# VHH binders against c4kar8: the designs that were tried, part 33

Target 1, 263 residues: c4kar8
Amino acid sequence: MAELSTPSPASPAPLDGGRGDELEKFTLRGARQILQLLQDLITHRGLITAHTGGGHSFMTAVLKVDEERGRVVLDPSPDPQANRRALAAPRLTCVTQLDGIRIQFPLVGLGEGQDKGRPALFAPLPAEMLRLQRREFYRLQVPLAHELSCLLKAEDLARKPVEVSARVIDIGAGGVAVVVPTGAAEFVIGGTLPACRLALPDGEPIELDLEVRNLNRQTQRNGTEQLRVGLRFAALPRAADTRIQRYIFKTERALNAKARGGL

## First folded at step 20 (VHH)

Design gc3
Fold by ESMFold2, fold request of step 21:
Structure gc3 (fold): chain B 263 residues (1-263), chain A 125 residues (1-125)
Amino acid sequence: as target 1 above (263 residues)
Amino acid sequence: EVQLVESGGGLVQPGGSLRLSCAASGFTFSEHDMAWYRQAPGKGRELVAGIDSGGYTRYADSVKGRFTISRDNAKNTLYLQMNSLRPEDTAVYYCAAQRSFEGVTYYGPSEYDYWGQGTLVTVSS
């Protein structure tokens, strides 16, 4: 159709591969578990966003699982270009959600076939599937009124120590995103910031190590340049995790009540 | 032991016809998707025609309308009727079998479990 939307920025994006060892505990590698989860996707008619790389993706579904041959059968795109990109890609990263659980898995070796005379795609069964409950991937947008901040212990351009108080934009179980003025410090993707302090409204700041995951330059309405820094919690004690989850839960409930006019 | 034995190849003038047969043994024929592949000198194997266990057929564009694939499950035999033959049809023709799964056929030579030794078809004046 002429007005059929292409996949939008709202499509689920793959989780960052730099979380590999942290995500291992949510990764299914047992053949029986993988087969059952794929079968659940078939039974519930789950829609899957298949990422081919370069920002391209298409919508698909698992049609069948051939346990004996070790194949998963997929619905092709009606767009021939999307199918060509998928067949050419070294990896197809599939992302979906089932019963509030986020599911992500790779497919390699994509091929063409048929299903009762209709075009189909197939691949070997994935060797792993990531299965996350909402708390493991959810990111709360922090209300401005909460004034959440994180004291970053970083380095300037001359490799000298600096402390930067950064405003927390969002927070989840695995990390935070913060904003800092451009030039306040130098950040290196993969770099570690030890002994940073995350200030929550309830109690003393949490001391924790952070790892830089992503950097995005942005311009504010007044023309001022700032840097959005995505930070992963490198090692998170249970007590700190509990405090962070409580903050997220309480804040989300309060925001939901305000959105429904519960003031 | 699984066997696929092709027959019916030979030398034919352009415009002529040949009928290939593939006798299958050692597996349940009715539970397999069957295909004819061909290989010309210096080229990889290419699909000519396929027929799944349910009778759905597929043809390469180059042979559509000239070739007809069929199967006889009672005789465990696959056939290829080749009409209006052209020099570019010259190749070794192979019978191939793939285990059926719920009407799904996986394309590509690497997805076929069993292959015959081939029969030579030569189309020349």
Scores: ipSAE 0.684, ipTM 0.851, lowest interface PAE 0.7, mean pLDDT 87
Fold by OpenDDE, fold request of step 21:
Structure gc3 (fold): chain B 263 residues (1-263), chain A 125 residues (1-125)
Amino acid sequence: as target 1 above (263 residues)
Amino acid sequence: EVQLVESGGGLVQPGGSLRLSCAASGFTFSEHDMAWYRQAPGKGRELVAGIDSGGYTRYADSVKGRFTISRDNAKNTLYLQMNSLRPEDTAVYYCAAQRSFEGVTYYGPSEYDYWGQGTLVTVSS
């Protein structure tokens, strides 16, 4: 009677190891990077949702950054009770969005201050800031030097097929924004532009279908009017998606390296 | 050397008045936000009143309407006029200074750069 040694159930591999490494790539820990991002929030007047715990939150904004003292100054809630909760909380979780990128950062050690006679809140500078680029919403601003273009197959006002070479101003996993001269073609929101050609620096143009999602008329500083067209990738082959993602990643890396003084 | 020297403390009857002074030296007084803190026996140090470099003031609710903070930049002196004193106002009163930043004042004992030795105020019948 050979005692069949029941194989000891393999301890489930701790799932926690892989997710931590991915989050680190999106976590800013550099003092200069943090300061810059906070300054960007000030410049763009970004509204911040500050979570105090227990399901409570209030809207705030970064008012000032004191680099020397290492403090961030926040706009208090108009609700005194929210401010009291914030001050009593061991930690605030601040959430905001800048240029389609979700930003999250903790604040610890909240205090009461005053800004030119107005109530204010302050905290030590965050030790880290998380930039969650949801691939779906992140748009890379295309450097002008790349001269990225998209050949649009559209129609004119007479519904005659026309081809318009458009400059790509931003690109993401989900689509592109382009600029075209006013009157170059007629665009309809929700309309599909079939068999367009996106030119990337790394090879042959990518053929793809584009859906018009938004139209914005813009006046340039020189007084010239242009049309900004937001386009979604309607049908993107997997190989094309990979190329686009590679371009975005490579470009971001280069831009970040330049920002760090490496180039 | 930076110095903050408080004076004007003493024994006073309930309902009485005192005027505290803080003489500042060793730093640019006009570029600092100033405050009075107090510490009662067995209690923590608490804000009484603050005045920034722009002249904006803040008061604790317990002293609002009774105390007045003021500054004379020409004399490098901070003042606290205390009227209608109560036994609960009994404490050591401290002068504090912090460097001004773009009109922002940070409240809390840890946010001040300089402190005086304090002056005792006793309100008793």
Scores: ipSAE 0.870, ipTM 0.951, lowest interface PAE 0.4, mean pLDDT 90
Fold by ESMFold2, fold request of step 24:
Structure gc3 (fold): chain B 263 residues (1-263), chain A 125 residues (1-125)
Amino acid sequence: as target 1 above (263 residues)
Amino acid sequence: EVQLVESGGGLVQPGGSLRLSCAASGFTFSEHDMAWYRQAPGKGRELVAGIDSGGYTRYADSVKGRFTISRDNAKNTLYLQMNSLRPEDTAVYYCAAQRSFEGVTYYGPSEYDYWGQGTLVTVSS
């Protein structure tokens, strides 16, 4: 029985529009800059998460960039329903990472085409692309061996309090992404989870309020379904920020040492 | 000057056949993806069939199995063999060309660079 989905927690979630003015300095609007960045994604075979709205997404890649016509060509999903959602969506939000730099861009006006007889999707070149070369947007992929967890103070379907211990899959200066079993709690985008506890190595858990930014359904290798929850830190105290940054730095240093010392 | 000139339209009874031709000039025919579109009165243009520069074809569901698109690069000519014609096939048929890009064809009337003036096909008893 082959698994139909990847359990990888590495897929990045979109940054929301609430950061629009802060993000302007990272926004590329020049046609040549956009073409070059899309070509870099082709060259590095960058995997892209394309968000269609309503909590749905699919994995894709940029196959080709047609400079003369001003079109980007995308790999369609093997799931026909994902492709129908993409074609019906007013906007497709594409998110990926290239050489440790977060990249996000919108596509509008998605259409159908063919690439040597095989189905393809296409769109006009994006009018803008975010290229986020700042450490505060960086997300460390947490090694499984660290067993980093966050105790979420959430609610069930009946709006009764529940506590869910969630595995942290990535962490950055601005937040975490966690996974929980589907149905363990109800989450609402924009909702606040007060008094959650983030367990870092060395020290007491950090108490902090979290805001739900995104939700994505994932299937693990063992066939169980999990919910990926993107969480933003609210009002992060300086001491907590310092501990988080130190965890990230130490973990990056350890991971880099293993990569250099073992192949 | 780019020109696409359709011919072969006319009046035919249901169940009959017609063969449309499109003579192309003013561009490198072998470097273009070709298509037939049709437009019935009061409706938009719809794809009937396409054939890319490499010979890959696509058909609208409504014509699959009845129509055959082909091209002759030596004669710079696109063809549409229409068999088992039905009254709903009545339309003006247009030849269209799109510059080929690395085997990619973009569907939709706005994606085609060149259009013919059309040839009328009427299917009526």
Scores: ipSAE 0.671, ipTM 0.837, lowest interface PAE 0.8, mean pLDDT 86
Fold by ESMFold2, fold request of step 24:
Structure gc3 (fold): chain B 263 residues (1-263), chain A 125 residues (1-125)
Amino acid sequence: as target 1 above (263 residues)
Amino acid sequence: EVQLVESGGGLVQPGGSLRLSCAASGFTFSEHDMAWYRQAPGKGRELVAGIDSGGYTRYADSVKGRFTISRDNAKNTLYLQMNSLRPEDTAVYYCAAQRSFEGVTYYGPSEYDYWGQGTLVTVSS
């Protein structure tokens, strides 16, 4: 088996906001939710990367939340230049991870203050905070030995029904990516593929409705062309979701145990 | 009704002294961080000195060693002792108050909730 690593651990770098409609469902906008999440960061002493733009960032932490005035109080950098950049920036993008949860939020209007005679930074409370659980973001690279496949019910070039057995290359809570030979079927972005079947290595195949999200044509070394198809689970039955999450969890645990000498 | 009333301003010669007072009412004085700001004609308001509810003080570089801020929580009064006055100290002096939060003071005039009407200090030979 080729070295199949889990994807790189979640980076403190900001997530892409340009594709924000799928992130909107994970965005907190309620004042009480925002205050509670900031308090959780204080309680767990979460280390935050604050991005000031131009590739610059500094480490900080939320020290206090002033609910009555609507302010968050931040630990300044020991580097005075970082603090000057932060105060000059029109926006800070704060990124952290806490117990497998990725958190991102903007701060605008950063100012200076003190906390019992020591320097501090502050800003108005953010209007929104992005909160992603690991499973909502994580994509398992499927080990070749598992030979995961998905039977797709699609159309051929003549617009006639065809069944294509596609190899699954990654899988997450929201969908799979598969590969098929070029020309095996015609896929349309936004199109739905009803009653497809996902074969897991342990257990019965799962019947799924899939939606085509992206297509990427590739040429292999031997000149053979293949199509990488990104597929979203349209509406998962709860039992199917449980089966998929269990597979991901067991596979990652097994891979981690192997990498650390096993259990 | 919140009130901050400054007094003690006037005309003095360079090298002279003045003591400003600010009488506060309508809020719990001991729970507020206090400051003196000043504004010369054509200039923005600038910090002169601040004193938080815990007694920590801060001074503008231009007044360090010459001015002393103090507070009397029993009398709800803020003071500014101004010594070795210079013509550049000529300004309207304002008392300002900000609610204290767990030892945190937010800097900048926009963070102060209450302002007095000011007292004029003129330093001229």
Scores: ipSAE 0.711, ipTM 0.871, lowest interface PAE 0.7, mean pLDDT 86

Design gc3
Fold by OpenDDE, fold request of step 24:
Structure gc3 (fold): chain B 263 residues (1-263), chain A 125 residues (1-125)
Amino acid sequence: as target 1 above (263 residues)
Amino acid sequence: EVQLVESGGGLVQPGGSLRLSCAASGFTFSEHDMAWYRQAPGKGRELVAGIDSGGYTRYADSVKGRFTISRDNAKNTLYLQMNSLRPEDTAVYYCAAQRSFEGVTYYGPSEYDYWGQGTLVTVSS
C-alpha cells in the first residue's frame, strides 16, 4: 500500500529561490515604483494575504504609506493571535493582485501602531516588490467536496452556442482550470467566453468573462478522456475578485488546519 | 533646540498617586504624537501610554484603569496621572514625541523622534 504522499501545498516559494534571473525583471526595487504600487493598492483597496510562516496567514490591506518615515501601515487581523504571530514573525510575505497582476512583497520589522484610535500594524517600506504579469498565479486545488463549477458559454464543433457545466479543479486570482467532457465544446486558445458563471459555495454565481489560455487532454484512471481548460479572468468585477480571494483564503486556511491535525 | 523635560517623579507608597509632566520645546507640540515610556532596572523600555495629536489614547495593559495620559497643547505639556501605584511601576519614566502622520502613531522606542531624560518613580513601602 504505497502511501501516496499528498504533495504538501506549495508554500509560496520564497522570493530567494534559484530562479533569480527571471524574477529580477519583474522585481521593483525603485523607491518611487514601490511607493506608487503601494498607493495603487490603497486606491484599489486590494486585499492582501499576509503569510507569517508556519502555514499561517491573515487578510490585510494597505491603509497608508508614510513616505517621509518610510513606513507602510496595514490593517490588522481581527484575530489577536494572528496579529501576535505577525509581530513575532521575522518576515511577512504579502501576496495580492492588482489588475490581474500578482504582487508579492516582503515586510520585515513589523510593529504595532494605531490609526485614529484603531489598532494598526506597520512596517518599513519593502525593499522590493515582485510584480508578475505572467499567469503563474498561485492556484488553489479545489477540494472535491466544494463542488465548484463554472458554466461555460461556448460553441460546439458546428459553432452552435452551447452551455457546458465544467468542474473547477483549481482556482487563483487570475483564473480557473476546469474539466469538461471531451467533445462538449470547441475551445480555442486566446478565445473569449463571455458571460460565464462561476459558482462558489458562499453565494450566487459570479458572472464573468473568461479567456481560454491552455488546453490539455487528460485520461482518467477509468479510461475516460477529459479536457482540462485553463481560463483567465478577462474582466473581473471588484466584488467578484473579493469573493474569489476570500474563498481561496478560507479554503487554504481550512486545508492547512486539516493538514496540521486541527480538524 | 528640541527639549523634553520630565518632572513629577519621586518616592511614593503603594496605592499612592503621582502626576508626571513633560514640558516640550523646540518643536510644534500639537503636531506630534506623545507617549510615556518606562524602563525598570534590567528591563527594556516599554510603552506606558500614548496620546496622538487627535487625542486618541493607548495604554499598556498593566496600567489600564490606573494611569491617564493627557496633553495641553497651549502649554506644550504632556501629563501622566498615575493612581494606585504598585511596586512593579517602579521605573524611569520617559516622555517621547513623534511627528504625527495622518492619525497614525507608530509604537516602539525606535519610532520616536525625541526623548526626554526621564524621571524616576519609585513605589516602595
Scores: ipSAE 0.866, ipTM 0.950, lowest interface PAE 0.4, mean pLDDT 90
Fold by OpenDDE, look of step 20:
Structure gc3 (fold): chain B 263 residues (1-263), chain A 125 residues (1-125)
Amino acid sequence: as target 1 above (263 residues)
Amino acid sequence: EVQLVESGGGLVQPGGSLRLSCAASGFTFSEHDMAWYRQAPGKGRELVAGIDSGGYTRYADSVKGRFTISRDNAKNTLYLQMNSLRPEDTAVYYCAAQRSFEGVTYYGPSEYDYWGQGTLVTVSS
């Protein structure tokens, strides 16, 4: 009877420094934002995995936030050894999830406290909190049958304004990828396309500004060359965001249902 | 002006007893968590005992069962009853105060807002 050694949960790989610029967009550094997020963790009783290093971790929760003193109060581990490790660690890496969003933040300078006679841990408020909206990274491959399109306001090689109807091939909370005929317009990475129109199936087109993030020439199976343009939503209105999210959710649900043998 | 004035220190034989007092003024005593810290020669300042505004207490393991921290809010006074004193208890004893926060007490010298000047306790034969 071979004891199947349950693989030790892989320590979350340190956020590799090379993706630093992308992570900055998801890093909260504002005191008010940090406080609000910590308060949200309290309200939702979010369980936090606190990593002390060396492959050790324990479960905790934010109990209280002392804004005046700049302290966060944590639930200690029931394991005294875990608490000792936490107190001895130069840094505690806290990982949690709220509303499907991964949150990561460091705590340094842990101390022992008491909350109404019960042992507690505390630390200075984190200087930063990383909020990784999975949704921002998730790109829904748009079914061909949906025929999503985006009217791009661009310029040609002569800098003459042109409108290009582009097919949307993928969509996420952060942007869209579209395909356009080669030579339809000139795109510059980092350039903004103002007053574009994204057509969703559920209503009127959404007017939005788009930032060109990447350009890739693709050859189709039929030999036709197309330009794939990655576009980021610039300053997306809340109402538009909601519509996009709703579309993504609805489409995903439908695709999953189909994959499960649903009609 | 905020003041914490310790008294009751002195020379005592091993096995003896002392009672330290800390008179507090210049702040709302009842709204503060209080503690006794001590510092022996060549050592860092360490927690001896704490009592929060709600009356919950904490003791260092080295003094558990021997020392008792108490407070009289009417007199704005913190006490430390020290029994069965040992030579290793020799130190300057400090009274400290921190503003209470929702029943949370932060232990650590840096977490206290006010400190006394200290009183010397010497345990020697």
Scores: ipSAE 0.857, ipTM 0.942, lowest interface PAE 0.4, mean pLDDT 90
Fold by OpenDDE, fold request of step 21:
Structure gc3 (fold): chain B 263 residues (1-263), chain A 125 residues (1-125)
Amino acid sequence: as target 1 above (263 residues)
Amino acid sequence: EVQLVESGGGLVQPGGSLRLSCAASGFTFSEHDMAWYRQAPGKGRELVAGIDSGGYTRYADSVKGRFTISRDNAKNTLYLQMNSLRPEDTAVYYCAAQRSFEGVTYYGPSEYDYWGQGTLVTVSS
């Protein structure tokens, strides 16, 4: 009986520091908002993955919210060892989804309780909850084999128009990240690149306007320096959006199938 | 003024029995979850038994089958029947109360709103 090693859900990558300002826009800190969101989780019986650290997690749910005491009540794991780990952990990272939105929040100070004679866990209400809309934040890592490219219409240091063919490394509903050779063009954060062309595997390139949102210089293993450019779709036609979404969906399915050994 | 007054403690031989009482006043007893905690010399306070407003009980593993927690709402009194007492049961026993919330009881000393002064139980031959 092959123990199906349930793939350890990848520890949510530490929110890189540059995401700080964007993350703040999606962070709820208001007591009422937090309470409402927790109540929504109760109503929808949303399953929550609680991470205890060290790659360990268990499934839980919010059972009740005690506003007066400032407590959230959680369903314990059926595994006593998981509960022991949870209680010993200095912090739980709770991750769930509601209506396609990823929700993440920390719990600190877990305790043991009882709910109508049944074991329960509880913690102080989270001070903050992160609500990440999938549409805006999910970026598919583009397989190298797909060779997605974006023709960027930019300017060089002399402000002369140049066209740069950039490799797309990730793609989401809101934009793309590309890599370009260092010195290929001058990019300014907040600048618009008009009439660029995104090449997807299926069909004609999509013409779109891009806004430069991030610039990161990266040194490759071979010592070559590249510029990673984060680009937002400034104006995306509906048809283009549909094509991009379809590509993402299809690619994700294929990757997941491969990961499951089905391909 | 809120008061919890423990009584019934004393010296008992191993294998003996005691019944502790906690008289509550100054709050609505029936709307509170009650518990007995104990603190042995040099140790922290530990849960002995709890009873919520709905009558659900919880016991520490060390006292299961020997101790019984009960409440009389008409008398505003909490009880702990202790049988088959052991030297390791020697401690100051405290009555504690927390306001009930939808059948949820929060365990841990910090979760209780009110505490008694305690009563000493000594189990010694």
Scores: ipSAE 0.870, ipTM 0.949, lowest interface PAE 0.4, mean pLDDT 90
Fold by OpenDDE, fold request of step 24:
Structure gc3 (fold): chain B 263 residues (1-263), chain A 125 residues (1-125)
Amino acid sequence: as target 1 above (263 residues)
Amino acid sequence: EVQLVESGGGLVQPGGSLRLSCAASGFTFSEHDMAWYRQAPGKGRELVAGIDSGGYTRYADSVKGRFTISRDNAKNTLYLQMNSLRPEDTAVYYCAAQRSFEGVTYYGPSEYDYWGQGTLVTVSS
């Protein structure tokens, strides 16, 4: 009976103190911003990993925010020992993700509470929240109306060159995800697709090399099977990078404006 | 003026019973979570029992099954029925109040807005 040593959750690497200035740009300290972000976590029922130190953590969620008292209410662990550790810890480091953005915030002064007769934890509102949008990992969901496409130069099962027009479903600084009909081409993880063409709405297609990073078969609601292909930009010219970034920024801004009721 | 006035403390023999009362005034009693805390000589103030505005209760493990917290909103009064008293229950008992927030009660002395002056309970043979 080989005890599968569950790999100890890697302690979040200490944010290297030298990157202090860069992290400051991503640190929220405004009371309203903090409250809004906490409220967003409530709305999205975001799971939070709370680190208590010593390699220990537990899963929690923000249940409520008391602005008047300046308190955040958390869901306790089902493990009483985890809760004891949390209460004894001088500081909790809370880590979560919202919309692909990593959020990290400290909680100090954890206490025991009750929410409608159920055990709860609470702490003073965090003084700061770090919102790390790793450009490298952020993926914009492409609106269907934009009809972004990528012409893939691939091979079929017979290793015959084929061109496949793929719909782009998400895009980031590091690559794109596309959907292709099943059987349209053979894709190999780690394989390079040279001289592909990414079509953006703002001009001529961008020629670029793509590396296949992941493959996922998806069944549509209509029963049709599609292949989702995750592609990395293997070599992106600076001009192309700028265009992609501009598109992402413009689209994100438009989506946010729409979400705010402005469009 | 906000006031919490405890009464009912005194000397009792081990195994005896006492009923503490806390009369509240100067605030909306029904909109506050109430609690009993106690402080023994040389010790910190500790939660004995809490009751929120919805009637949910919490007890310290040391008093569970022996003590009962209750409230009468019509009388603006908090009660603590203490049965099977032990020498270790000897302390000054304090009534505390905090404004209710969406069914959340915050435990800890610093989380309460109002405190009484306390009433002494002595359990001795």
Scores: ipSAE 0.867, ipTM 0.950, lowest interface PAE 0.4, mean pLDDT 90

